# Designs tried in a protein design chat: VH-VL binders against q9vpl3. Part 153

Target 1, 224 residues: q9vpl3
Amino acid sequence: RGKINIQRPKAPHYERARVVAVTQPKYPELPKAKSCFKTRAERTQQQQENPYNEIIAREVRNWLDHSRLVAFFHLSSITADDIFRVRVQLHKQNLHLKSYGSKIIEQAVKNTRYEAIVPLFHSNHCIVFSPDPEKTAALLRIVRRVPQMVLLGGIVEETMLSRNQLVAYAQMPGLHAVQAQLVQTLSQAPGHLIQQLQAHQNSFVQVLDVHAKNQMNEETPKST
Below, E stands for the ipSAE of ESMFold2; O stands for the ipSAE of OpenDDE; V2 stands for 0.75 times the mean of E and O plus 0.25 times the DockQ between their complexes.

## First folded at step 6 (VH-VL)

Design t74 (framework fv_imvotamab_arm2; at its last look DockQ between E and O 0.21; V2 from the best seeds 0.00; counts 0 for: pae E 6.3 > 2, placed apart)
Fold by OpenDDE, look of step 6:
Structure t74 (fold): chain C 224 residues (1-224), chain A 120 residues (1-120), chain B 112 residues (1-112)
Amino acid sequence: as target 1 above (224 residues)
Amino acid sequence: EVQLVQSGAEVKKPGESLKISCKGSGYSFTSYWIGWVRQMPGKGLEWMGIIYPGDSYTRYSPSFQGQVTISADKSITTAYLQWSSLKASDTAMYYCARLDYGDYEPFDYWGQGTLVTVSS
Amino acid sequence: DIVMTQTPLSSPVTLGQPASISCRSSQSLVHSDGNTYLSWLQQRPGQPPRLLIYKISNRFSGVPDRFSGSGAGTDFTLKISRVEAEDVGVYYCMQATQFPWTFGGGTKVEIK
């Protein structure tokens, strides 16, 4: 009675194998579970002109108009909790983190000076607004700790800046600091000039004094 | 700190006009929506409408459309709710609240409420 | 109008025990933008309402972690993991997906 080798079952006879192959129920491939991951982009494409979007677009426009610093970020796999933490940190610095759909942004900036920003909003994104352009350094410091936030670019004082330009701007001394330094330098210039003028005068007086002393010494008759 | 401060309690007679106020502070007043909510005595909350102070754009609940007027003065960061002719049925607590659509936080901050009593 | 139905009307709870409030909408609260604008508010006796949860499950700033929101589509739940004395009040769900915005009827949480 041949030991049924359970570990290596003998392949069925060719004819049986053919029948089994033909009779194997072709289970319809389970429809690949439409990955619930409709990308935010796919969700945004289905946005019919909703009056609600107009309301939000109005808000976006207002933020753009009243902000002296605007920074655009791509969000990569960030959780709601992470966003909240960043938002709190930014808020402490008077930086306002907002997130809008791409269609809303498009609607908000349509026929405005901001229309050029639309291409930046093809994926998950957020915007940081601030009335103070001096907060750029603070913004970058905070975001540096958040790898999920990728700086795309920004607007500072109505000027659109690339990522690199924005980083460079943040490294510059503040306008007020530069102005203060300039004023200090300018205020010191007259002082230095006076010092230099006085130095020459003092040197001249010293030379005269030496000359006078030498003359006095020559006039002292050697009392023979 | 974000604050909404409402005007004091009002006692009025039917047929009188009334305007109550909600002053916002601690944030950019023109960048956020203000909403009004009614709460009748011992009852739930009712949405009345919203205003965007930046351009005074308003939306009303159908139930309150034509019954009240919502307005705002951005120069003094104040929103208003007004009646031309009060009814006894207008007796309620009225709340103003801020709306932040950017963060998807409707009514994130509330005023302390204004009690309006309309009695003959 | 979207009708928001809360259950139960009253929820007597023992201190330290969990509480659960249900909110059902007459239609889906999923907005065309993909968000669900469902919020939970707390109103303590004699106080104005306070935002607890926005967009189904996000806690507002300063809200304790014992509060949690869940749900999808038309069915939503607010949970309090351990009820404290300060949690006494009326809780409201609110939808802001469609105008007019509407509130639930409220659920009164009381201490037994």
Scores: ipSAE 0.066, ipTM 0.618, lowest interface PAE 2.8, mean pLDDT 84
Fold by ESMFold2, look of step 6:
Structure t74 (fold): chain C 224 residues (1-224), chain A 120 residues (1-120), chain B 112 residues (1-112)
Amino acid sequence: as target 1 above (224 residues)
Amino acid sequence: EVQLVQSGAEVKKPGESLKISCKGSGYSFTSYWIGWVRQMPGKGLEWMGIIYPGDSYTRYSPSFQGQVTISADKSITTAYLQWSSLKASDTAMYYCARLDYGDYEPFDYWGQGTLVTVSS
Amino acid sequence: DIVMTQTPLSSPVTLGQPASISCRSSQSLVHSDGNTYLSWLQQRPGQPPRLLIYKISNRFSGVPDRFSGSGAGTDFTLKISRVEAEDVGVYYCMQATQFPWTFGGGTKVEIK
């Protein structure tokens, strides 16, 4: 304190790319292909570390369960300073920028309605959580100036929305108007739903089968 | 502003029970882990355990399993560390610290510490 | 348990000169999720610890540029490029890659 911490200018393009790779949070890589040729030590190490994934998965599940807004982004190469600035701007709006490994996301959403989000995490990514769905407009305004973050879609009020649906949601005023408009928009855009379903058909069919079984013979509220 | 405020210093006798507290503010208490760390006089740091207040899931270091109980009350955003029967060897400074795996910043904020003195 | 070994135990340095602290783990700190959860903490005299560096080389908010971390696998280094009076204290490395989480024994930085 007393010392000025002036942010350094961005490094030259070559050095900036290398610095970004070193200084950014290392998002988990996609799992390397498992093979029958893995050593016993590598397989044992992986099995031993599964319990640690459970503690991180509990964190993810809690964020999902208590966030009425969840937005998913593909994350391109970005400097640690730039991502920190974005995180601070988002935090001021009660928007929480996080990243978790694909395996941890899979474990966190297993046997939940959120299983459909798993394919979004096969590449470098980040997630924004918020208890405040009305902050969607603020989120999009902040991220618009961050070309490294590419919106993939989101969840609002427990409903999965495509990129375009989330943008449309953000334009609507007021909670009551947004709830009614959201239902109408989703009901009146079957073509967008079909395209998304065709991309994830097996997962969607499995979710529908679980939902139908629970509706026909459910004696308790579905909960975690 | 994220703050962890711990309860005040304690002077106890061997065999007495004790419960010290760590109140979190300035963030969503149920969304972050709270860990407890012991520092014996003139010694380094020892991890005791963690709790996730969102579901009260706890993990203990093997050295402290059965020696202490970690709990949380999310309604008052407070985590606790408690002993059923203190020993003189429990004399130490105890810290709580926050952890968020999603930001990859383990123990990013620390409490001020609670000095526990156990003497006859 | 992963043993974290720090050297030196004490590092007296002249103001304005660099300091280097080494931390070695008994096994790899690379987690199956691809991250290496190696952190550096600073404890100034009479104060609680504070986070300096996380995941090997990332500075926590408000940490001066003179602190840097490096390393891989089992060998890690904290460097202070120009030691200032406020840097006096004990520095700990810590791993959070697997339970139980463990700390190094600490390195005391003093001004000679």
Scores: ipSAE 0.124, ipTM 0.583, lowest interface PAE 6.3, mean pLDDT 77
Fold by ESMFold2-Fast, scan of step 6:
Structure t74 (fold): chain C 224 residues (1-224), chain A 120 residues (1-120), chain B 112 residues (1-112)
Amino acid sequence: as target 1 above (224 residues)
Amino acid sequence: EVQLVQSGAEVKKPGESLKISCKGSGYSFTSYWIGWVRQMPGKGLEWMGIIYPGDSYTRYSPSFQGQVTISADKSITTAYLQWSSLKASDTAMYYCARLDYGDYEPFDYWGQGTLVTVSS
Amino acid sequence: DIVMTQTPLSSPVTLGQPASISCRSSQSLVHSDGNTYLSWLQQRPGQPPRLLIYKISNRFSGVPDRFSGSGAGTDFTLKISRVEAEDVGVYYCMQATQFPWTFGGGTKVEIK
């Protein structure tokens, strides 16, 4: 697993998923199509309601409540020493790198305007918090040198922003008030962000299926 | 720099009340948990409980539930451990320590300790 | 409650020699989030405890590289590759996977 880096994901996540799907060395993965995992499913449900997770969720809520900048990242394999160096660089800019389990994040944001972010945390992830939204440019400059951290999106002044909108925000000049106004014009409804991610995933699947069919027709017209 | 500074040593008689303090500085006090750990003379470490200063939520070890009260005042970035009525068996060194689940570094910074001696 | 058992109780070591401390938990320390919340603390005489290692093998800031942690599930080890005079003290393992959080009984490292 330390060898899984995909090739060099720089594109949106739907493109990244496409590379993984096409180059997946584990393609012949045969999970039993029909198997009773009743005990496993029941165990998972019990863990989902774990009070320990609710206790830790208090940290997440506090960071969300007191941070005017929140950035979400996918985190690929990285050594403890390397991530520590990144954390030190971020801390000098009042940027706080945190890692929480997806179940904890789900409990923290459930029934809030930020519930739509939960799907972003289905794989390895980390979050950067700051009380200062003007540090967005500094954040992006630091993580640009860390290929293992891939920006997914964020929240600025309680407004959900896609990756591209966050990058645009970082490049805007001006007074704090002007930047806050620009956030409003760049913003999307939380549901729309998730819908865009799902739409891109579905589009990728459809494109892959069409490409696979065309490939089969060209290479093996005589299929049996 | 992150620091936790505890109040000075206390010498008390059985039945007296006591409140010791742990002042945090150099970090966002409301964003981290504060835990209390007891060490009886010549013995090991015992976790007593934790508090989240952001919302004053507390969780106690079963051995200490009802024996002590943990509280915090976020306006002066200070956590407290208190007894309504001390017993001789409360004689120990008491440490406060900071922890954060998001960083996965539990008890990353410790106070210097407060020695509590209870004798008649 | 998860019981943490440390061996040995005391480890007299000649300066420059290695020291090894074992910690065993009565239950698996793997949390539902996939992390193992096993830490090692050092307490020098007359001083408060100090975090050395967290999540089995991650060395805390400022901790010398002669300290290393390893293990999985219920069996964990702290190693000091070359003991120095300042390493004298009591070492504790700790779990934060399940409430109540519990500590090992401690291992005293002394120079002979």
Scores: ipSAE 0.121, ipTM 0.595, lowest interface PAE 5.0, mean pLDDT 78
ESMFold2 (binder alone), look of step 6: mean pLDDT 91; pTM 0.920

Design t75 (framework fv_imvotamab_arm2)
Fold by ESMFold2-Fast, scan of step 6:
Structure t75 (fold): chain C 224 residues (1-224), chain A 120 residues (1-120), chain B 112 residues (1-112)
Amino acid sequence: as target 1 above (224 residues)
Amino acid sequence: EVQLVQSGAEVKKPGESLKISCKGSGYSFTSYWIGWVRQMPGKGLEWMGIIYPGDSYTRYSPSFQGQVTISADKSITTAYLQWSSLKASDTAMYYCARLDYGDYEPFDYWGQGTLVTVSS
Amino acid sequence: DIVMTQTPLSSPVTLGQPASISCRSSQSLVHSDGNTYLSWLQQRPGQPPRLLIYKISNRFSGVPDRFSGSGAGTDFTLKISRVEAEDVGVYYCMQATQFPFTFGGGTKVEIK
């Protein structure tokens, strides 16, 4: 109304002028493409942006560190009202649906044991967290009715599981605690087996080791 | 059922110290941020800072850096806002509010407010 | 700091009529992740603020569908399709795209 735009005064205030002067070096832009290091302005921008992303990343790390169940999903187009209804159903089962940007996820898991999950988040995604791994079956039952959410995999008791492994975990009646312990044990055994194989890689008798005078009872070649 | 309950009104003299509280219930206290917001009499809202109770990380607005201290005690699910030396200009209503980045509902639940009056 | 400018300062509305509040930011509110972190808060007399809308247009739990948000970049609008007596109060826009978080100056909605 009035056809008059309400605009900010043209003259910058003293504080703004001072901030601009110290964060933006005066203009001898290098016309030469010979310098291989970043400009001071570029380094300052990276430092300023990093604190904000790191603040949000702290939240992701806390969820990962204090959840016994973490499930990763691809998320197709869905309305805010529909996702809210799913969130309410999940919350009744102590399941917490969260969505974070890919760069924040990357920053949160960089240099941690979970760094391998980063490729899962290069498309639309969401994550469900819970302190209770026995709720995996309830989670999959709820999500089965939400075609926009597609399970990619997860983490149970700090062990990374594929989609098929997580589905199998959910379907084992009365064995969830035992299954979690077995998965953790198997996660350690492959590493130990690889180290042993590298130490003795020139051996020609592996196929017939079971018929040797001494047999190992801890490691088996058929554990898959 | 998420609730933030703040401590009662305070009347103080300039130079006195003060610590007000915000108790969270009905949710995982360590999984959400708590922010503090000031509202001076008859004025709008000003963000003061936030704390992540899970690791006690704090971030302050430049206007409040060095003026106040924000802390939290996760054993009693309580966040705090503290002044070492109050000024008359600190007279205001102070609110705490919960913040979540995961579904991005910033300041989704608020405390009832603590009125702080600083005069002789 | 991002400056948030609200218009009008006061909006007297007849019960049952629509109300519209505008919010303009001094900088784009689009975050590097592609999201726009603009929210609307309602403060009724003597009460704490209440979240109405987040990320431009998403209604918070329990918020009536007569409230709607729209906008992009630097220009945002909150609309109340049919103002009711309980809608009296001050409305604030806020941005959380970058620190420090900043609020608009507020718009007072009153019933005639």
Scores: ipSAE 0.302, ipTM 0.669, lowest interface PAE 3.6, mean pLDDT 78

Design t76 (framework fv_imvotamab_arm2)
Fold by ESMFold2-Fast, scan of step 6:
Structure t76 (fold): chain C 224 residues (1-224), chain A 120 residues (1-120), chain B 112 residues (1-112)
Amino acid sequence: as target 1 above (224 residues)
Amino acid sequence: EVQLVQSGAEVKKPGESLKISCKGSGYSFTSYWIGWVRQMPGKGLEWMGIIYPGDSYTRYSPSFQGQVTISADKSITTAYLQWSSLKASDTAMYYCARLDYGDYEPFDYWGQGTLVTVSS
Amino acid sequence: DIVMTQTPLSSPVTLGQPASISCRSSQSLVHSDGNTYLSWLQQRPGQPPRLLIYKISNRFSGVPDRFSGSGAGTDFTLKISRVEAEDVGVYYCMQATQFPRTFGGGTKVEIK
């Protein structure tokens, strides 16, 4: 019934493939000109704007416009079942876990005040949205139990915060006036914040790459 | 609880107009897409198009562009599928489904379906 | 649009016996990210469709282990290892590699 439908294991989003394709380098690469097997429909589609780009970008813009809390995460290897359990826990707190490709995020935030976040999405990532910034503490409690999700930073009340700043915000959920002042104080160097978040993300990705390679070496198939 | 409830069965004559509905409840209606799927009697499934209720943006399958209009009224959390002039070939079961392109499970919920019969 | 062709049109099976359904696409379903966005849907009599399997071989929650998917490129198979009474229905393959989504013609699974 509905319970089975609600609690089904997470499947990869089908439209993700389209987003990934769009993020490929835009250097001139001639289409396979000798393809005499292309149908008229295939040629027509190659000339059309990718509909998925605007479809997904509209969704991203809506989440950004209507969320007072946005948290950015690096996402390392995690099973579909594990991420589904996390999404269920987050949903109970009105926290919405979403995943979008880098090019779609770029398209969604281009020419907006959020354009600076694009560099954060060079690798595997996900975003948590909520209309309620008081849920920041609940978010951090849930994610603390998920080592595959690493907090990079976020946006609270339209102000960009680093991981440490977001943690500090969460520590004072009952003091809104003090939290607002803290957000203003902590956000006094936007350029440095973005650079710090991107540097941290790159360092973390490097650590994950080394770890993955070490695990592959340790898991060398045994000879029978 | 999240639910999509569709309007009741319709019996129409060719040339008549029709508007069927899909009412969402238990979630943020403006944050999710609504898609429409047609199933002709004894036949398979056809994707018709989608709408984003937050700004009423629509995108249609090429085979349905110009045949139908998809719309939504966010004040009553309802999406619509409408025909200006029905044809006998429009006789089918019509399903609405909620979609989320940022979710691994984009087809979270489906409506129960609306049977449209066009005859005579 | 990508055309999806299913065989057989119907699959009458004895309870406890295996069933197999094939799906062929008119174009490769391999995306540039290396994934193949082929899914299988189940529609029980009188009910809306529901997602059964995604990306060739991954089962959705609540889907029994007796269901399995396989295939690559343009040729795909859904297998039910031991058909049960609740498996009666129509099964559809669906591609989401290219807009718009397209479905196979459906295969009806019945108990003899």
Scores: ipSAE 0.391, ipTM 0.699, lowest interface PAE 3.1, mean pLDDT 77

